VH-VL binders against q8ixk2r445to577. Designs and how they scored, part 79

Target 1, 133 residues: q8ixk2r445to577
Amino acid sequence: FFGMLQNKGLTDYCFDYNPPDENQIVGHQVILYLCHGMGQNQFFEYTSQKEIRYNTHQPEGCIAVEAGMDTLIMHLCEETAPENQKFILQEDGSLFHEQSKKCVQAARKESSDSFVPLLRDCTNSDHQKWFFK
Short names: E, the ipSAE of ESMFold2; O, the ipSAE of OpenDDE; V2, 0.75 times the mean of E and O plus 0.25 times the DockQ between their complexes.

## First folded at step 3 (VH-VL)

Design ua8 (framework fv_traxivitug; at its last look DockQ between E and O 0.07; V2 from the best seeds 0.00; counts 0 for: pae E 5.8 > 2, placed apart)
Fold by ESMFold2, look of step 4:
Structure ua8 (fold): chain C 133 residues (1-133), chain A 120 residues (1-120), chain B 107 residues (1-107)
Amino acid sequence: as target 1 above (133 residues)
Amino acid sequence: QVQLVESGGTLVQPGGSLRLSCAASGFTFSDYYMSWVRQAPGKGLEWVAYISSSGSTIYYVDSVRGRFTISRDNAKNSLFLQMNSLRPEDTAVYFCARTYRDYGYYFDYWGQGTLVTVSS
Amino acid sequence: QSVLTQPPSVSVAPGKTARITCGGDNIGSKYVHWYQQKPGQAPILVVYYDSDRPSGIPERFSGSNSGNTATLTISRVEAGDEADYYCQVWDSSSDHVFGGGTKVTVL
């Protein structure tokens, strides 16, 4: 799949990535922002290796979760996907992170009314359902 | 290191024209959206225009639309602002500002600015 | 988003906390960014996405954004923090909008 990765429960919010330093795209957090389709901030690819790739940049970025963390951050993609970069987009729309055994949920950013994707215990909430548009 | 250097600011008469340049170095210029932001003497910041990395998408603040033209030459790592029909209220320091390579929400690096004065 | 309102000035004693507000209708639904500008110098990004800090910005700088108000907080202020501070949002309908600026004076 390729396109804007949109949340079902938080209507019209998409994955978005735009860190301040091209030379260090690694280690910055993925956010949610109103879907606008302008530019390349909101376009991701879901690969056969179960990666969520930000491949409008070279070298390509892959979404990862570091051990013990709940935030989605950008790492460089590798030839073989590391376990912390593997997400299963299931038939019901849930986005499951295999290594942590948690699901990606649209959540409020701390100290803010803004939204970010975070790992949470899996539920049937529409805030844990995602689709490409 | 990222460097943005503006030039071309000078005194011009109302109704005149002026072309500003911004020379970029220390980063892959063709990957970045670029903006002009201005600051009238003793006043705050006002965004003027942006241009996408390829040059295909361009936006202006309403007060300069039809008078100013933003452009870029990616082979020369240069950003430009052609200013026509200049008015006294266009008097400002003009900054070249960078946003990261996708559609940018904020400005991560700024040049030192070039002063444009419009008066008779 | 058409207007962002900031107080024109804030005075703070060294070692105390400065709070600079940025008012806008439903600004909490938008990401707010903050810039520091010292006299005769270019602005520097100090906070982005409401509360994140660029590399090199000390942890004394923090931000929050909820409802109609975003706030830049500078803890344990130092003389070197004296500057003008601007808030900024981006919106697909109005593009980049800056607040009017707040002069922070360290007394």
Scores: ipSAE 0.090, ipTM 0.732, lowest interface PAE 5.8, mean pLDDT 88
Fold by ESMFold2-Fast, scan of step 3:
Formats: structure tokens, sequence, C-alpha cells
Structure ua8 (fold): chain C 133 residues (1-133), chain A 120 residues (1-120), chain B 107 residues (1-107)
């Protein structure tokens, strides 16, 4: 799948990656932002290795979660996807992070009126359901 | 630790006025929205009003609009509710609540409440 | 959304699971928060943003929110869980931000 990764519950919001530094595209947190339909910072690819890839800049980034953390951050993609970069997009739309056994949920960003994707215990919540547009 | 202490509740005649106060401690008061939530005897919770951290944004439930005024004094860590033209239907325990403002407002800490009785 | 519907009461045996529903049109598009209130006491927040728990709230409390129904689930119920439970959403156009409440009795 390719496209904007949109939330079922928070219907106006999409995965967004807007690194402030074009020379360093990895290491920053993935956020949620109003879906604009232009691709660019909101264009992601879900691969057969269960990666969520960001192909807008080079080198390509892959979304990962560090051990003990709940935030999604951009890492460099590897030839063989490590466990912390694997997300199972299930038929009901849930994004299951294999290594942590948790699901990706649209949630509040601590410092502002912004939203971010965070790992949470899996529930059958619309805020945990995602789809590509 | 976070503490909210309400005061000012008493018996008031219909048509009367009353001012409630809430003293906050244990957190940076000026960083939070604040709300008043009431509960009539034997009834459920009803949100009354909120005020933004700076005091610039204020909202009221329709039934009290024009009669109640919410205000705050960040230098004194205090929240107020000025109640005018009181009606028997305003009889309730009034809670001061710290409000985490963002698209899904929630109340993470509550005071013990102060009882306002509006009767003859 | 201006109305949240809760059942007025739920009875549950100790050690069993209690489920409290909160019905509202398109409630799955909003964040739902849950409060516990014991007689004579102030409410306390037990679940916020659908499924998050504040520090000190046991894992037995969980939440979900999908379509037109949000649910608070209390697993392995204890006598101390007996209380009134309220769901709440933010709706700037309504004065009905709380559900009517559900009295949970542990028999």
Amino acid sequence: as target 1 above (133 residues)
Amino acid sequence: QVQLVESGGTLVQPGGSLRLSCAASGFTFSDYYMSWVRQAPGKGLEWVAYISSSGSTIYYVDSVRGRFTISRDNAKNSLFLQMNSLRPEDTAVYFCARTYRDYGYYFDYWGQGTLVTVSS
Amino acid sequence: QSVLTQPPSVSVAPGKTARITCGGDNIGSKYVHWYQQKPGQAPILVVYYDSDRPSGIPERFSGSNSGNTATLTISRVEAGDEADYYCQVWDSSSDHVFGGGTKVTVL
C-alpha cells in the first residue's frame, strides 16, 4: 500500500513526518497532522516486510519504536527489517507493533494541541484503526 | 501533590448572589484550564464553565450563561465563580476541576466540592 | 453530539467483569474519559483518551471506543470498585458533556 495513512477515529488526521533538518531526516518523532492530500510529508509505504517507509527524502526512513518507549520515530531502513520496525496492518485497520505487542493509537502530543501516534494496549478503538488513502 | 479546595457554598434565597472560590496548590496553576462542575443531590455530573490558562477563553453551559461569571487570579492560584440570579435548579455541590485542555478535554484532579443550596 | 447514554445500573459478582457502555452518535470520533465517584466523594479520573490510565489506576480498568459506543471494562471486580461511573466527551455546542452515570454494585 502507498498513500496517506489516515486515522479512522480522528478522521481529519494523517501520519506526518516533517523533519526540520533536510540534512538529517532520521531521529525525529512522527506526528499526526491535518490531511492535505498532497502526499509529500504525509506519503508512506507499507511494505511486505511490514515496514512503514517514508520515501519523500533520501535516505529512506522506516518508522521504529525504541525499547521501552511508546513514540514512533524515524530510523534508517535496513536490508532486513529489524523487529522494532515491524507493524502488522490488520484487516480491521489496527497497526500492531510486533516487538512490543502494542497497537498504534492516535493520541495527544504533550506540549500542544497536536496529535501523535503512540503505542498503547490493543483495544478495538477507532483511534487505533488506520487506512491508506 | 495537587490540591484544589473550594469554599463559599451556603444557603441562598432565589434571586440571590454568591461567589465561590477555589484555592489551587501543588502545580503551576497558570498552565492549566480550569472548570466548575456541579452535581445536584442524587443526580449526575454537569459541566458549568471553563476558563483558559490565560483567562482569555471562557465558555458556559447554556443554563447559566448571563448569570454566572468564571474568573481566575493566576498570581494567587485562585479560581472563582460569581453566581447571580440564583434559581432552585442551581442547588448542587460545585466542584473545582483542573482541566487538561486539548480537543478531548478531561478533568484530572477535583476538589471535594462546596454545597450551594438555593431555597426559601 | 449532545447526548451520552449510560445504563443506570450494572450488577457484578466479585472476580467477574463489569462492562459500562456510553452511547453517542459517532462517539468513536471523539475521545472518551471515565470517572469513578464513591458516595460523598469527588470524582476521580480512571480512564482518559479512550484507554489511557492515570498513575495509580490498576490495569483491571480498560477502555475502548468504536462507532457509536464507548465501553469501560473493569476486570476481576473488587468490592472497592462499587461506585458511580461517568463517561465524558468534549462538545462545545452542548451542555451534555457527561453521561448520566452508571451505578456499579458488587454483589
Scores: ipSAE 0.287, ipTM 0.798, lowest interface PAE 3.5, mean pLDDT 88
Fold by OpenDDE, look of step 4:
Structure ua8 (fold): chain C 133 residues (1-133), chain A 120 residues (1-120), chain B 107 residues (1-107)
Amino acid sequence: as target 1 above (133 residues)
Amino acid sequence: QVQLVESGGTLVQPGGSLRLSCAASGFTFSDYYMSWVRQAPGKGLEWVAYISSSGSTIYYVDSVRGRFTISRDNAKNSLFLQMNSLRPEDTAVYFCARTYRDYGYYFDYWGQGTLVTVSS
Amino acid sequence: QSVLTQPPSVSVAPGKTARITCGGDNIGSKYVHWYQQKPGQAPILVVYYDSDRPSGIPERFSGSNSGNTATLTISRVEAGDEADYYCQVWDSSSDHVFGGGTKVTVL
């Protein structure tokens, strides 16, 4: 699966990554932004290694969750996907993070118009359902 | 099936003390924040206190701070509310509520409540 | 300091649509949750995260939130929908906040 990774509950919002330096694509947080499909900042790929890759540049980036965190951070992809980069995109649209045993949820920042994907306890919420478009 | 059953509510005099209990079942109790929410007769809902999964984080509504103590026993799937220095305005049905987090909190399951009456 | 404002009552005929508003300063930037409470019963979560429905809640119940107003919409209202409805938000600068509640009467 590849393309825009769109949330079902938070309609018209997609995974978005725009690193400040195109030559240094790791270390920043993945956010949610209105789906526009412009450029490569909303293009992701779900791989057979259960990675969510941001492959606009080389080396390729893979979404990871750092220890003790609930945010999605871009790391470099590895030959063998590390545990903190493994996600299961289930048939019901839920995006499950194997290591934390939590689901990716579209979340609203308090007192902000910004949205981010966060790890939360898995529920039946449409905000935890995702699809590639 | 998630179940929450409150107990301990009774009539007490002003200045008295009372301990409420909530027995939880049907879910992994230790994975969830828990809250007490109260409702005075004929009035709306008021959050009272919440406690984190491990008990390390606790918050109270200002009006009960210093008088009420929320605690939990995860081994017994139990939530407690120790109420001291009770006032007539504390009269309410006290609900035990499972608390879910997302940049804040909401309450996805509630008990039937237990009535606390503070009166001379 | 944030205060949630609900109308005290809403009347609706069976089969029609009831709309319950919850006003708050910039409430659209917060998640709003809704509870139904019938007399002598515990509250039941009917909408969360502005518009999500818990399992078992009919699709007749829907929610929206933008600007300064969140709205719970009950379409095709039934007699059994008669109850008090409360909105609820969380603010990082305040305690948990419930609205004052709205009594929905089915005529």
Scores: ipSAE 0.018, ipTM 0.686, lowest interface PAE 5.2, mean pLDDT 91
ESMFold2 (binder alone), look of step 4: mean pLDDT 92; pTM 0.939

Design ua9 (framework fv_traxivitug)
Fold by ESMFold2-Fast, scan of step 3:
Structure ua9 (fold): chain C 133 residues (1-133), chain A 120 residues (1-120), chain B 107 residues (1-107)
Amino acid sequence: as target 1 above (133 residues)
Amino acid sequence: QVQLVESGGTLVQPGGSLRLSCAASGFTFSDYYMSWVRQAPGKGLEWVAYISSSGSTIYYVDSVRGRFTISRDNAKNSLFLQMNSLRPEDTAVYFCAREYGSKSYWFDPWGQGTLVTVSS
Amino acid sequence: QSVLTQPPSVSVAPGKTARITCGGDNIGSKYVHWYQQKPGQAPILVVYYDSDRPSGIPERFSGSNSGNTATLTISRVEAGDEADYYCQVWDSSSDHVFGGGTKVTVL
């Protein structure tokens, strides 16, 4: 499905990606920002390959987590989704990153009012529950 | 090492005054909100007051408002709590604590505390 | 004003799992922090932001926060985990609020 990927606990915040360089859409961290729904920076597609895609035009961006890291970053999508780009959106709203066996949680950046999605041990937390709007 | 050290706690008569101090080291003191949290003997933790990094924003729990004054000296890396019109119910260990984060603050580290006893 | 409700005590056998609850209206929309306090000592932060751990806190400590209940879970409990545990939230309308504390006894 396409839409804003919103957090159940952090109720007004959505996945957001707005790279500072328009010609380099990959390599930057995905953030959380107040949901607005007006631009492509908050519209994501959850695919049958369990990818979270940022943009539908070429080149396509897909959210990934590098080995040993807990931050979500934008990578180029591949014809066959690699394991680090697969997220299982579960019935309870948990967004499970199968390669790491961890869940995506809304968390705050230290020393700022900014929020980011991070991998954390899976819990029943509302901050780990997501839905497309 | 990040450290907070409280001092000034002692026995005080009801109606008396006392000033507590907290010395901070190992971090940039002027970047953080600071709090005083107290604990009466055998009881739980109770937040008392906080002060913003610049000192411009100050809040108190209702029971101490008008009697206690929180202040800081960023040049000396020090936090203070001036306590006036002390009551027996103010008897507690007073902890100095650094507020980490913004909007959803938590406390890390805590000092060891200083005991204030208000008794006749 | 906000109130956080904790059970006054929890007993657990070594190697088993202890669960300490923190009840509050719509607490799942707030970030919950947890502290451990041993007799005569200052509290130490064991879980923050619902489920994050500070450096030095073992993975046996975990947290969750949903609806009206936040929970601190201590897996594979050790004698050294015996302490009082406090939950805490900050809200712009309530400032800092602590739960009443839960005494965990390992027996």
Scores: ipSAE 0.005, ipTM 0.624, lowest interface PAE 10.4, mean pLDDT 86

Design ub1 (framework fv_axatilimab)
Fold by ESMFold2-Fast, scan of step 3:
Structure ub1 (fold): chain C 133 residues (1-133), chain A 120 residues (1-120), chain B 107 residues (1-107)
Amino acid sequence: as target 1 above (133 residues)
Amino acid sequence: EVTLKESGPALVKPTQTLTLTCTFSGFSLSTSGMGVGWIRQPPGKALEWLANIYWDDDKYYNPSLKNRLTISKDTSKNQVVLTMTNMDPVDTATYYCARIRYYGSYFDYWGQGTMVTVSS
Amino acid sequence: DIQMTQSPSSLSASVGDRVTITCRASQGIRNYLAWYQQKPGKAPKLLIYAASSLQSGVPSRFSGSGSGTDYTLTISSLQPEDFATYYCQQYNSYPLTFGGGTKVEIK
């Protein structure tokens, strides 16, 4: 569905995308920030194509795995979702990236005390469990 | 009531390893969002951050201390331990442990501090 | 590393005075700044976090402001118990860094 994508283990933190320029949505890292309940930069849609879409902008953005990295970035949505933009939201709340065989985990960003979603080995940790609110 | 208390030797000889223990109560490192850090202050000088450890065992170190630091926790004992190798007289300082706030790496409750003198 | 420069390094003021202490970061820190009060022989005490949020139990005469690289701590009406050294600390990136401190002496 759609809403704020919140982490079970890192309580009160949500997927957040706040590009430096609202007319340029591509290429920046997706972050985690305190859930504010107002949608906007924290409003995402999980689609039948297994995409996590940022629908608050035109053209629409889709979360993608950065090539060769463990970071998630914003990319333009494609007519057919490429493998780096597909995440399987499982019944236990894990977001499984099939191409890499890794799970999305809430983690502290290196050289910063801010939080980001990163690809990590799947461990069934609550930091790897996500839900829409 | 949140309390933290540092313990360790008051006197260390040059080249030896310092081991400090922080024992706390009123919170747990099994709680999401909690962390403990170490900060030192040489006599009459400013505060210097050393290392942080978090509930999920994430660790951060001050790179200026050239791999001399190790931080660990024992969640069941409510303890955090810092070791610092190759002690030098310039490392003489009061060492503090402090609780880290969930929404940032700042310190809301501090221990009283323990004075460590490095001399021969 | 982000360097934190505090100004002035020391000041003397009278009870009732408005005191302003400044902290300048070498890079933008996005309001990830805390202020601490340290009295002689004691551990530091948190006054303000997120540049402007007052810690519970801290008197309302203390306030913080600023953005980007420049931040200030203001004491609106200095009291005798406010004699102390004040430190700023950025927590935008590791390593965490403190300012050099500002000593406030009541005349």
Scores: ipSAE 0.006, ipTM 0.550, lowest interface PAE 13.3, mean pLDDT 86

Design ub10 (framework fv_axatilimab)
Fold by ESMFold2-Fast, scan of step 3:
Structure ub10 (fold): chain C 133 residues (1-133), chain A 121 residues (1-121), chain B 107 residues (1-107)
Amino acid sequence: as target 1 above (133 residues)
Amino acid sequence: EVTLKESGPALVKPTQTLTLTCTFSGFSLSTSGMGVGWIRQPPGKALEWLANIYWDDDKYYNPSLKNRLTISKDTSKNQVVLTMTNMDPVDTATYYCAHLSYGRTYYFDSWGQGTMVTVSS
Amino acid sequence: DIQMTQSPSSLSASVGDRVTITCRASQGIRNYLAWYQQKPGKAPKLLIYAASSLQSGVPSRFSGSGSGTDYTLTISSLQPEDFATYYCQQYNSYPLTFGGGTKVEIK
């Protein structure tokens, strides 16, 4: 699958990555933003290695779990995907991070009106259900 | 292998509507992330983007020409159609259709051969 | 709209020469830049995407570089089949825009 990775519960919001510096594609937090359909910052590919790749730039970025945190950040893709970069997209739409045994949930960013994907205990909430559009 | 071919009239008169068809193979517009765009090139001049259409029927138009352009697709026939109203001699150009992939938008990785459209009386 | 300016508009070169073509965007385009080669009477052919990624099947003598607003296409050792017009294209935002082209002619 590839395309816009949209949330079932937070209607009209998609995975989004738009770093402020074109020469620094990695290290910033992945956000959720209104789906705009332009590609680029909202287009991702789900690979056979269970990676979520940001492949509109070279070198390609891969979504990773930030060490010791519940946040998702952009890292450079590795030849062999490390466990912090592996997500299982399940039939029910949940995006399961096996290393932590948590699910990706659409959530409000602390101290702001912005939304971000965060790791949370798995529930059957629509805010934990994702699909490629 | 992706192939595309443009077809349509070689000559149109001023004020008429131009209709061009792009017929393709090697991909389907039922496949998520696939798209087709139209680009034109007047003799001796630069390339100008006109419109894009994607698998989900999402459409984009060049704002300078938006009120004149319509893009549509027939997924079962592997065809994309572009119409442009109120043709003028300055619209004389070679018209190309080209393949787009969502994962690396918005550049054109495969092009048709082009079809020359002359606008004159 | 993002304006793309190519320089030079034309250049004359000999086989074996190093050729450099520059493309400047009116605002930052975050490496969302493609380069095309067009021979007379033919459709454009994709050479490079994402500013520096070589399209499959394109000879290694072609390379792209740059960042921000300034980008360069380099042909390290010009071959007879490389005499053509080259175009850059930004895909940072709609509308998609092309440069004016650079014609590489025989000296």
Scores: ipSAE 0.007, ipTM 0.543, lowest interface PAE 13.7, mean pLDDT 85

Design ub11 (framework fv_axatilimab)
Fold by ESMFold2-Fast, scan of step 3:
Structure ub11 (fold): chain C 133 residues (1-133), chain A 121 residues (1-121), chain B 107 residues (1-107)
Amino acid sequence: as target 1 above (133 residues)
Amino acid sequence: EVTLKESGPALVKPTQTLTLTCTFSGFSLSTSGMGVGWIRQPPGKALEWLANIYWDDDKYYNPSLKNRLTISKDTSKNQVVLTMTNMDPVDTATYYCARSYYGDKEYFQHWGQGTMVTVSS
Amino acid sequence: DIQMTQSPSSLSASVGDRVTITCRASQGIRNYLAWYQQKPGKAPKLLIYAASSLQSGVPSRFSGSGSGTDYTLTISSLQPEDFATYYCQQYNSYPLTFGGGTKVEIK
């Protein structure tokens, strides 16, 4: 249930979280970056409560999407996972966000060489297929 | 067999809006990851990318052309339409549409034959 | 925007020659580079994608190499049908950008 969360379509890219300030672990956007196999910023845990947890720093962070938004941001984990922090990793590899009824897709930012995971309508695209490595 | 064909006016007057249509066959914009882009080439000059549209209606524009460009699709008709406002003689070029793919595959595998657009009074 | 610089702008060659064309990006593009061939009055044709992957149907005499900011297209033994203008294109970031072109002329 833990490791690097890698995209099937954007094959060399993994979920990555690198907060600029170690004293402020939450509130920043999750990105995609070249998979390096070293853990740290790319080490995530998928829990029985359908959370994607970031365990590199304390306090432990949980990936969330604010209502009406498409970006994945790091929030503090709660005793009981709220709906905006629940992602169903399905057998086909899709990451379904329960609150929005949308899927996580690997996307390129406009006018940028950066890649990010975003919520999009669910499709059968390889860019919406994820797996732990 | 993948084919694309551009259509639109051959002559446009300065300040007018250009509308170009790309009609294609052999693929569908309902297929995940599929996209179509527009590229232009002034006589004797390099290729310049204008815009891409993808199966999920995601759109990308060349910012150097400011807010002059609009790209849209009609998936049921296998058509992609580009509009460009406030045409100027420097916009004289051959305009191409081409098939592209989302994310890490935004190169152009199949091209239309191109349509020449001349901007003059 | 990522600027793509091709060199040379033109070259003269004979059938059977080895031709090398260079494309330099203003910043790293992580092998997200394609090469196209264009003949006068015709649309460009994709030759190479991902810096070194040969498009199906393209003759094996065409090859691509490079990394980071510097990339090359090589034609190992030039044929009569290879006299054309060649363009590189980066797709690492938007806007997508093309090089200025390299014209391969008959000697």
Scores: ipSAE 0.008, ipTM 0.575, lowest interface PAE 9.8, mean pLDDT 87

Design ub12 (framework fv_axatilimab)
Fold by ESMFold2-Fast, scan of step 3:
Structure ub12 (fold): chain C 133 residues (1-133), chain A 122 residues (1-122), chain B 107 residues (1-107)
Amino acid sequence: as target 1 above (133 residues)
Amino acid sequence: EVTLKESGPALVKPTQTLTLTCTFSGFSLSTSGMGVGWIRQPPGKALEWLANIYWDDDKYYNPSLKNRLTISKDTSKNQVVLTMTNMDPVDTATYYCARVHYDKSGYYFDPWGQGTMVTVSS
Amino acid sequence: DIQMTQSPSSLSASVGDRVTITCRASQGIRNYLAWYQQKPGKAPKLLIYAASSLQSGVPSRFSGSGSGTDYTLTISSLQPEDFATYYCQQYNSYPLTFGGGTKVEIK
């Protein structure tokens, strides 16, 4: 699968990665932003290794969750995906981070209209359901 | 059919706290993506957004008034309450509550309550 | 904060006229703009959302257009019931902001 990774509950929002330095794509938080349909910063690939890749630049970026954190951060992709970079896209649209046993949820950032994907306990909320468009 | 109705005092003295209640039907704030906002309009002036509250208890305030405003909800009663401290004659306005959607880029207001006029004078 | 400048502040027009109201944002709002109609003594009513989407139940003589920072509301053939003040509102970012309003008086 590849395309814009859109939320079922937060319907006009897509995974978005737009770091301050376009030549250094690693180390910043993935956000949710209004879907613009143009790919680019909202274009991701779901791979057979269960990675969510941001591959518009070299080296390719892979979404990861650091130990003890609930935010999704861009890391370098590795030849063999480490456990913190593996997300299982389930039949119901849930995006399950197996290492933490949590699901990716669309959530509002503190005191702002900014939105971010966060790890939360798994529920049947539409805010935890994702699809490629 | 979705309806909202504002209630509260028609007259408030300077320095007092205003409490307004929005009672609604036809939707629930337990539903993902649902919210209620407050907007005011002084006589003959433009609309001014005050605050929004959403299904997940997330709250947004107009920064120019944030230190005076508190918004809360009672999901089981289908009510949203706005309090505004230290009322001044310039706060005389019609106060509206309205439904707002979080999903589908929907921070616009539909429908609106009928409005309640609040006059601040001694 | 995004400032919304609405023009003109008022206009007078005859029944059957084409009326255009303009709304300008201080920065790009990516079509996240709504238009409201407010009749004297009444609550505002949503006419247009997402800059150009007509709200269900609103007469087809109303239309919205624009992009970036510049947006317009057009009434193709003004009717007596269109006597009202019209407001634009951006919802690209908080705080949500409204234009100053345009009062349409039917001659």
Scores: ipSAE 0.006, ipTM 0.570, lowest interface PAE 11.9, mean pLDDT 86

Design ub2 (framework fv_axatilimab)
Fold by ESMFold2-Fast, scan of step 3:
Structure ub2 (fold): chain C 133 residues (1-133), chain A 120 residues (1-120), chain B 107 residues (1-107)
Amino acid sequence: as target 1 above (133 residues)
Amino acid sequence: EVTLKESGPALVKPTQTLTLTCTFSGFSLSTSGMGVGWIRQPPGKALEWLANIYWDDDKYYNPSLKNRLTISKDTSKNQVVLTMTNMDPVDTATYYCAHRKGYSYGFDYWGQGTMVTVSS
Amino acid sequence: DIQMTQSPSSLSASVGDRVTITCRASQGIRNYLAWYQQKPGKAPKLLIYAASSLQSGVPSRFSGSGSGTDYTLTISSLQPEDFATYYCQQYNSYPLTFGGGTKVEIK
C-alpha cells in the first residue's frame, strides 16, 4: 500500500514527516498533522518487508523505534529491514511493531499540544487503527 | 481556583471491582490540553501513576496493571471515573486524582486523596 | 518503561543548609521532569516542571537543573516547613514514572 496514512479515531490527522532540511531527511520525529490530501510530506509506502517508507527524497527513509523508546523516528532504510523498522499492518487496521510487541497509537505530544504516533500496549481503540488513503 | 476531590469505598474485598470518582471545579475537560490523571501511593511507598484522560477523550494506562483499568469522563458533570478490576490486598493505597493543563506541565493540582483498603 | 532512580533515599539536614537531591532517568527525557513535595498525610505539591520552571507560589529557594538523564532539585537554604519527602517524575513518555522519593529529615 501507499498514500496518506490516516488515523480512524483522530480522523483529520495523517502521518507527516517534514524534515527541517531537505539534505538531512533522517533523525527527526514523525508527527501527525491535519490531512491535506496533497501527498508530499504525508505520502508513505508500506513495503513487503513491513517497512513504512518515506522515499520522495534520496536516500530513502524508514520509520523506526529505538529500543526502550515509544516515539517513531526516521532512519535510513537498509537492504534488509532491521527489526526496529518492521510494522505489521493487521486486518483490523492496527499497526503492530514486532520488536516491542506494541501498537502505534495517535497521541498528544508529551511536550506540547500537537499530535504524534507513539507505541502503546495494543487495544481495540480507534486511535490505534490506521488506513492508507 | 482549581479543586479536585476523590470519592469511593474505603473498604474493598479481594476480587471485587473498585470504582473511584474525581469531582472537580475551576476548569473544564472540554478545554484543549486539559487532562486528569490518577496516581496511587501504598502506605510508606512511592507514588505510582495509573491512568490519564484528556479533553479529547484520549486515554493512557499504566501497562503494569494489565487491562484492569478503565478511565472515563463526563464533562457535563465535571467528573472523571476510574475502575480497577480484581482488587488484591497489594492494591491497598491512597488514590489521588490530579489536574494537568497540558503536556508541558506536571500535575499542578491534586485532590486530598482517598484511602482504599483491600482485605477480606 | 523509563526508570527513575532518586538519591539519596533519605538525608538529615539543619535549617539554613543547602540540600541537593538527584534524579537519574534510564533514558534521555529531554527536560520533561517535575519535582513534588509531600508532607505526611498530605497530597503531593508541584514545585518544579520542565526540569527548571518554578511553579507559581513556590518559594525561590527551590530550583531545578539538569539535562539528558541527570537532574537535581536544590533547596538553597532549608526552612522548617521544607522537611518533607520529595519525588521526581518524568513525563517524556508513557507510562509516567516517579522516583522512589527522598525524605529530608531534621538532624
Scores: ipSAE 0.000, ipTM 0.517, lowest interface PAE 14.7, mean pLDDT 86

